# Designs tried in a protein design chat: VH-VL binders against q96ev2r1098to1170. Part 4

Target 1, 73 residues: q96ev2r1098to1170
Amino acid sequence: CVVSVEGLSSSTTDAQLKSLLMSVGPIQSLQMLPQQRKAIAKFKEPAHALAFQQKFHRHMIDLSHINVALIVE

## First folded at step 16 (VH-VL)

Design t1
Fold by OpenDDE, fold request of step 17:
Structure t1 (fold): chain C 73 residues (1-73), chain A 120 residues (1-120), chain B 112 residues (1-112)
Amino acid sequence: as target 1 above (73 residues)
Amino acid sequence: QVQLVQSGGGLVQPGGSLRLSCAASGFTFRSYTMHWVRQAPGKGLEWVSGISGSGDDTHYADSVKGRFTISRDNSKNTVNLQMNSLRAEDTAVYYCAKGPYWSSGYFDYWGQGTLVTVSS
Amino acid sequence: DVVMTQSPLSLPVTLGQPASISCRSSQSLEHSSDETYLDWYVQKPGQSPQLLIYLGSNRASGVPDRISGSGSGTDFTLRISRVEAEDVGVYYCMQALQTPYTFGQGTKLEIK
């Protein structure tokens, strides 16, 4: 149920990314890691994590193609 | 009201340098990508460069890589294009253009254009 | 780089008649996010370019509904249902799927 989102701009806000994630489904948690241009998000449903990865991997945000990967817990 | 007001440009000899500036207003500047697009006399449009809202990422057309540098000052709502090692083929009207909120994909506002002429 | 090809390059039209411009890309402009990164711009004489259609089929603010964009994949069309005098200008398609962004050659719309 966990995805990593890499390649985020430093200006990306928690609210922006949360909105993007929630467009696919509800999330349990979101951790922003600005110094790494990264975020870790946990979806409530595994299917949503997969859907988010498939839908938004390589999506360009603020002239950066984000890298979305599923994290195996 | 969104406004993009350009300044700079002019006539230079080959190998010379120029700096273009674009002052933005009417929107949360840091949340939008900014771009430069040029148009040679009597020709079509060519994307030149783009910069992310934060300034973390910059992109360039191959034709200007290593010679042009895009930058922005979010405290002043300005985007700039430093053009070095200018060539005759760089002669064009240069436009600054505003991207969409956070995302990418289009230019919804354009500056008035600035003429850059490179000639010996 | 993605190559954009417009047709025709010159488009003389009679006032009140419809106009259509084709734009083809060398690769699909569809993204898995369900967005199509194809825009249309028009540059009126003596003016800066202005956005007409973004992301395939969305009209920009102030654009009349007689102007529309359609298409998918690699084939796109800009349509003007009833050409008016103010429609004179050069129309460009642009892909924004990836950098460098690339424009079509432009289509010059003139009144016969």
Scores: ipSAE 0.796, ipTM 0.950, lowest interface PAE 0.7, mean pLDDT 96
Fold by ESMFold2, last read:
Structure t1 (fold): chain C 73 residues (1-73), chain A 120 residues (1-120), chain B 112 residues (1-112)
Amino acid sequence: as target 1 above (73 residues)
Amino acid sequence: QVQLVQSGGGLVQPGGSLRLSCAASGFTFRSYTMHWVRQAPGKGLEWVSGISGSGDDTHYADSVKGRFTISRDNSKNTVNLQMNSLRAEDTAVYYCAKGPYWSSGYFDYWGQGTLVTVSS
Amino acid sequence: DVVMTQSPLSLPVTLGQPASISCRSSQSLEHSSDETYLDWYVQKPGQSPQLLIYLGSNRASGVPDRISGSGSGTDFTLRISRVEAEDVGVYYCMQALQTPYTFGQGTKLEIK
């Protein structure tokens, strides 16, 4: 399943965010949208997308509470 | 070794302005949040303002919103606090503090403090 | 704003005895990442504040084992198992769940 991550710092790299995502489970893809302070990631398993959202929604990164939402495709 | 060396401060009249500076060394400055915390004489600690490592986000206590501006220069490793429209209640020792990128709070290093006195 | 309330505000302790400081928040400091956003700081006489405990119970570098943090939700405790002379100072809890970060009023620990 797919998550969106909003409120990212412009200094957060794709490697750093990928590491955070992979701490929950393997991912298929990561698309950084830095002009929107956003990223879209797809996990290999839907359960990991849910777990990431539950664990990291409103987590503070660089003084910004990130917003993690599940995206239904 | 992490160091936060503060400068600025002093005596001003109500309505006046001051600019505080905090020079950082011993860590990758742009990878950490920076904060100002103040302590009025004989009183407790009050968080005043914080700025993200990137500079994208700034936050302020309600007591200073609209009057204080936090900024950073990642090329010079400095964080600054511009204090305008100062009031007697702003009299305090001001500390800069280093915070984390990937978490919150955790002010592990503090500057030496700079006294700001707002008095006629 | 999250209100942090400390008790007691003044804590005289006999050298070598335990000390305990309570901190209560107006809302839960728990996050679903299993993190508790509560710090403890001490300000020793004439010094800048120093971090003691972060994320509820983790001891900062150089902080001795006799100092510990515990609690969850809205109720937190800092414990010093045996007070030493160098423990004199004012202790503050701080919530770090959200900005503005807010401190408790402080607890002045002094040797009787």
Scores: ipSAE 0.612, ipTM 0.905, lowest interface PAE 1.1, mean pLDDT 93
Fold by OpenDDE, last read:
Structure t1 (fold): chain C 73 residues (1-73), chain A 120 residues (1-120), chain B 112 residues (1-112)
Amino acid sequence: as target 1 above (73 residues)
Amino acid sequence: QVQLVQSGGGLVQPGGSLRLSCAASGFTFRSYTMHWVRQAPGKGLEWVSGISGSGDDTHYADSVKGRFTISRDNSKNTVNLQMNSLRAEDTAVYYCAKGPYWSSGYFDYWGQGTLVTVSS
Amino acid sequence: DVVMTQSPLSLPVTLGQPASISCRSSQSLEHSSDETYLDWYVQKPGQSPQLLIYLGSNRASGVPDRISGSGSGTDFTLRISRVEAEDVGVYYCMQALQTPYTFGQGTKLEIK
């Protein structure tokens, strides 16, 4: 149920990323790691994590292609 | 209301330098990508450069890479284009353009344009 | 780079008649996010370019419903029903799927 999102602009806010994540499905948690241009998000449903990875991997946000990966739990 | 007001430009000889500036207002500047697009006399539009909201990422057309530098000052709501080693083919009207909120994909507002003429 | 090709390059139209402009890309402009990164702009005489259609088919603010964008993949069309005098200008398609962003050659719409 967990995805990592890398390559985020430092201008990316929690609200922005949360909105993007929730466009796929509800999330349980979101942890922003600005210093790493990274975020860790947990979806309530594993299927949504996979869907998010497939849908938004390499998506250009703020002139940056984000890398979305599933985190094995 | 969104406004993009450009300044700078002018006439320079080949090899010279110019700096363009674009002052933005009416929106949360740091949340939007900013771009420069140029148009040679009697020609079409050509994307020149873009910069992310935070300034972390910059992109350039191959035609200007290594010669032009895009930058922004989010405390002043300005985006700049430093143009060095100018060539005759850089002669154009340069437009500042605003990208979409956080995302990418279009330019919904444009500056008034600034003429840059490179000629001997 | 993605190459954008417009047709026609010159478009004389009688007032009140419809107009159509084609734009083709050298590669698909669709993303897995379900967005299509194709925009249409118009540059009216003596003015800066202005956005007409973004992300394939969305009309920008203030754009009348007689102007529409359609298409998918590599084939896109801008349609103007009932052309008016204010529609005179040069129309450009642009891909924003990847940098460098690239424009079509432009289509000059004139009134006959």
Scores: ipSAE 0.775, ipTM 0.948, lowest interface PAE 0.7, mean pLDDT 96
Fold by ESMFold2, fold request of step 17:
Structure t1 (fold): chain C 73 residues (1-73), chain A 120 residues (1-120), chain B 112 residues (1-112)
Amino acid sequence: as target 1 above (73 residues)
Amino acid sequence: QVQLVQSGGGLVQPGGSLRLSCAASGFTFRSYTMHWVRQAPGKGLEWVSGISGSGDDTHYADSVKGRFTISRDNSKNTVNLQMNSLRAEDTAVYYCAKGPYWSSGYFDYWGQGTLVTVSS
Amino acid sequence: DVVMTQSPLSLPVTLGQPASISCRSSQSLEHSSDETYLDWYVQKPGQSPQLLIYLGSNRASGVPDRISGSGSGTDFTLRISRVEAEDVGVYYCMQALQTPYTFGQGTKLEIK
């Protein structure tokens, strides 16, 4: 249910990233870690976490290819 | 109206340095990526460098890595290209261009171009 | 680096006739987000480049509907359905999948 997003621009806001995540499915939580250029999100359904990773891994945001990985709990 | 107004350029000897500047207006500068694209006389376009809206990330063509530095000042709405160790093959018209935050490419506005000539 | 190859490099055309320019990339420009990272630009004599087509097939603002982009994967085409005098210039494709961004060699469109 959990994805990490790395390589985020320091100017990407919580609301902007939530919008991207929710384009795939509803989320339970989002933790922004801007000093690490990272965020951790938990989807309500595991299938949505997989879909988000498949769709947005290496998507370019602000001249950075983001890395999306599934995290095993 | 979006405008990109360039300054700098000129004639310089090999091994010399120049600094190009591009002043932006008509859009929220920090929310867009900025790029430099050059065109040698009689040749095609070559992307040279890009910088993220936040300034976190910079990228360079291999032909200029280590010699050119892109920077931006979001308080002055300027993007700059510091060119060091210039070579004859750097002779070109240099354009600045505006790119998107949430996508890639899509250079919808370009500066007027600035000629850089490197010759002995 | 992604290599972009244009054909033809010189394109003389009769006013009012259609024109097509081909662009091929050394790797797919498709991303799993359903975006196609190919742009087309024109540089008219004495001018800065201008965006014509972005993300494969989207027409930039002010570009007439007689100019269109198509293709997917590694094979892309710019089509002008009826060439007009204002279309004279050099046309470039550019991949935007990854940096360094790379252009094709250019296609010089001229009225014959």
Scores: ipSAE 0.663, ipTM 0.913, lowest interface PAE 0.9, mean pLDDT 94
Fold by OpenDDE, last read:
Structure t1 (fold): chain C 73 residues (1-73), chain A 120 residues (1-120), chain B 112 residues (1-112)
Amino acid sequence: as target 1 above (73 residues)
Amino acid sequence: QVQLVQSGGGLVQPGGSLRLSCAASGFTFRSYTMHWVRQAPGKGLEWVSGISGSGDDTHYADSVKGRFTISRDNSKNTVNLQMNSLRAEDTAVYYCAKGPYWSSGYFDYWGQGTLVTVSS
Amino acid sequence: DVVMTQSPLSLPVTLGQPASISCRSSQSLEHSSDETYLDWYVQKPGQSPQLLIYLGSNRASGVPDRISGSGSGTDFTLRISRVEAEDVGVYYCMQALQTPYTFGQGTKLEIK
């Protein structure tokens, strides 16, 4: 149920990314790693993690194409 | 209300340099991408450069890569375009343009434009 | 680069009549996020460009409902149901799917 989001703007806020994630489904946790321009999010449902990856991979945010990867637990 | 006020530009010889500036107000500047779009006399619009809200990412048209540099100062709500090694074909009205909130896809506000003339 | 092609380049219209401008992209402007990265702008005489339609079909603030954008994939259309004198100007489509952002050639709308 975990996805990694890379290529985020360093100014991306927790609230911004959380809103994007929740547009697909509820999340269990979110960890921002601004120095790596990365975030790790866990969805409550595996299907939502997959859906988020498929929907938003290479999505342009703040002139950056984010890379969304599904992390297998 | 959103305002974009441009300054700089003018007449310069080929090989010369100019700096354009755009002062923004009326919105949370750091949350929006800023761009430069130019229009040669009697011609259409051409995207020149863009910079992310944080300034982490910059993008350029191939026609200006290596010669132009976009930058921003979020503490002053300004975006700048440093233009070096100017060529005659760079002659145009340059517009500052505002992108959308933490996203991409359009320019909802534009500056008044600044004429840049490169001529010997 | 994504090539944007507008048609027609010149559009003389009688006041009160409808107008339609076509914009074609060399590749699909649709993203998996269900967003379509196609905008329409107008540059009226002596003015800066202004946003009309963003992300395919969304009307910008202050834009009258006479003006609409439609289309998908690689084919898009800007429509003006009843042309008014204030609609005179050059219209541009632009893709923002990827950098460099690219504009169409522009369509000059004039009153007959």
Scores: ipSAE 0.784, ipTM 0.949, lowest interface PAE 0.7, mean pLDDT 96
Fold by OpenDDE, fold request of step 17:
Structure t1 (fold): chain C 73 residues (1-73), chain A 120 residues (1-120), chain B 112 residues (1-112)
Amino acid sequence: as target 1 above (73 residues)
Amino acid sequence: QVQLVQSGGGLVQPGGSLRLSCAASGFTFRSYTMHWVRQAPGKGLEWVSGISGSGDDTHYADSVKGRFTISRDNSKNTVNLQMNSLRAEDTAVYYCAKGPYWSSGYFDYWGQGTLVTVSS
Amino acid sequence: DVVMTQSPLSLPVTLGQPASISCRSSQSLEHSSDETYLDWYVQKPGQSPQLLIYLGSNRASGVPDRISGSGSGTDFTLRISRVEAEDVGVYYCMQALQTPYTFGQGTKLEIK
C-alpha cells in the first residue's frame, strides 16, 4: 500500500501531493522528505497504490518527472 | 489579474550579451513554472527555456544551451533570461510565459514581448 | 525532439464558415495520467500569443465555445465552427509532453 515519489520539486507542499494522491484513492499517511525531493505515501488500499504508480510514474510536475515506485511490505 | 511585464532586450553585436526580465503579478509566483518563448521575425514560435517554481530545475532548447541561463527570484516575482554569446539567429521577439499550477503542459499567460536584435 | 506538423499552413476562410487545423506529432502525446499534452495558441496581429486549448480539449478562460480542440495520440484538430473576423491570426499547436516543448509551424488564418 506504500509508494515512494521521487524527483519532486523541493517546493512541493503536502497539500499538493496529497491532492494528487487522493485523486486515485484515500491515503493513510504521507511523509514529505523535502531534502531528498521525495515523499512516501501509504494508501488505504493496495490497488490504489498500484494504480497511482501506473498512472503517475514519470508524470511531469513542475518541470520534473517524478518517479513513483511501489514499496513492498 | 495576472500580469507579465517584460523589460530588457535591445540591439547587440554578435558575441554580446543581454538580459531579459519578466515581472509577474496576480498569482502565487513560486507555484508556477515560467518560460521563455521566442519568435524570429516572420517566423513561428520556439520554446527557449523553462524554470520550475522553486527554481531547482531548468530546461533549455539545444539551440541556446550553454549560452542562455534562466533564473528566477521568487521574492521579487521575477524571471530572467541571461543571454550570452548571442548570435544573429537569436534575433527574435522574446516572450515570457506562465505555466500551470504545480504542473506542466501549457502557457496561459504571456508577456508583451521584447525584441532582441543581434547584428553587426 | 518531438516534431509537430501543422496543416494547412495557410487557411483562407469565408466569414461564418467553419475552419479546421490539423496538428500531428512525431510521437504520442498521451500520458498514463490520462492527460494529453497538446495545446493550441493563437497569435493575433500585433499581439502576443494566447492560449486557446490546453491539454487536448480544454478551453482556456474567455475562449468561445465555437472553438474546440480534439484528437488523441498523434493526431489533433482545432475547429472553429463559425469563423469571425476576430479569429484572424496565426494558430500554433504545441506539445508539452517533454522538453524541449515544440511548436507546429503555425497556420495563418485569413478572411477571404
Scores: ipSAE 0.787, ipTM 0.949, lowest interface PAE 0.7, mean pLDDT 96

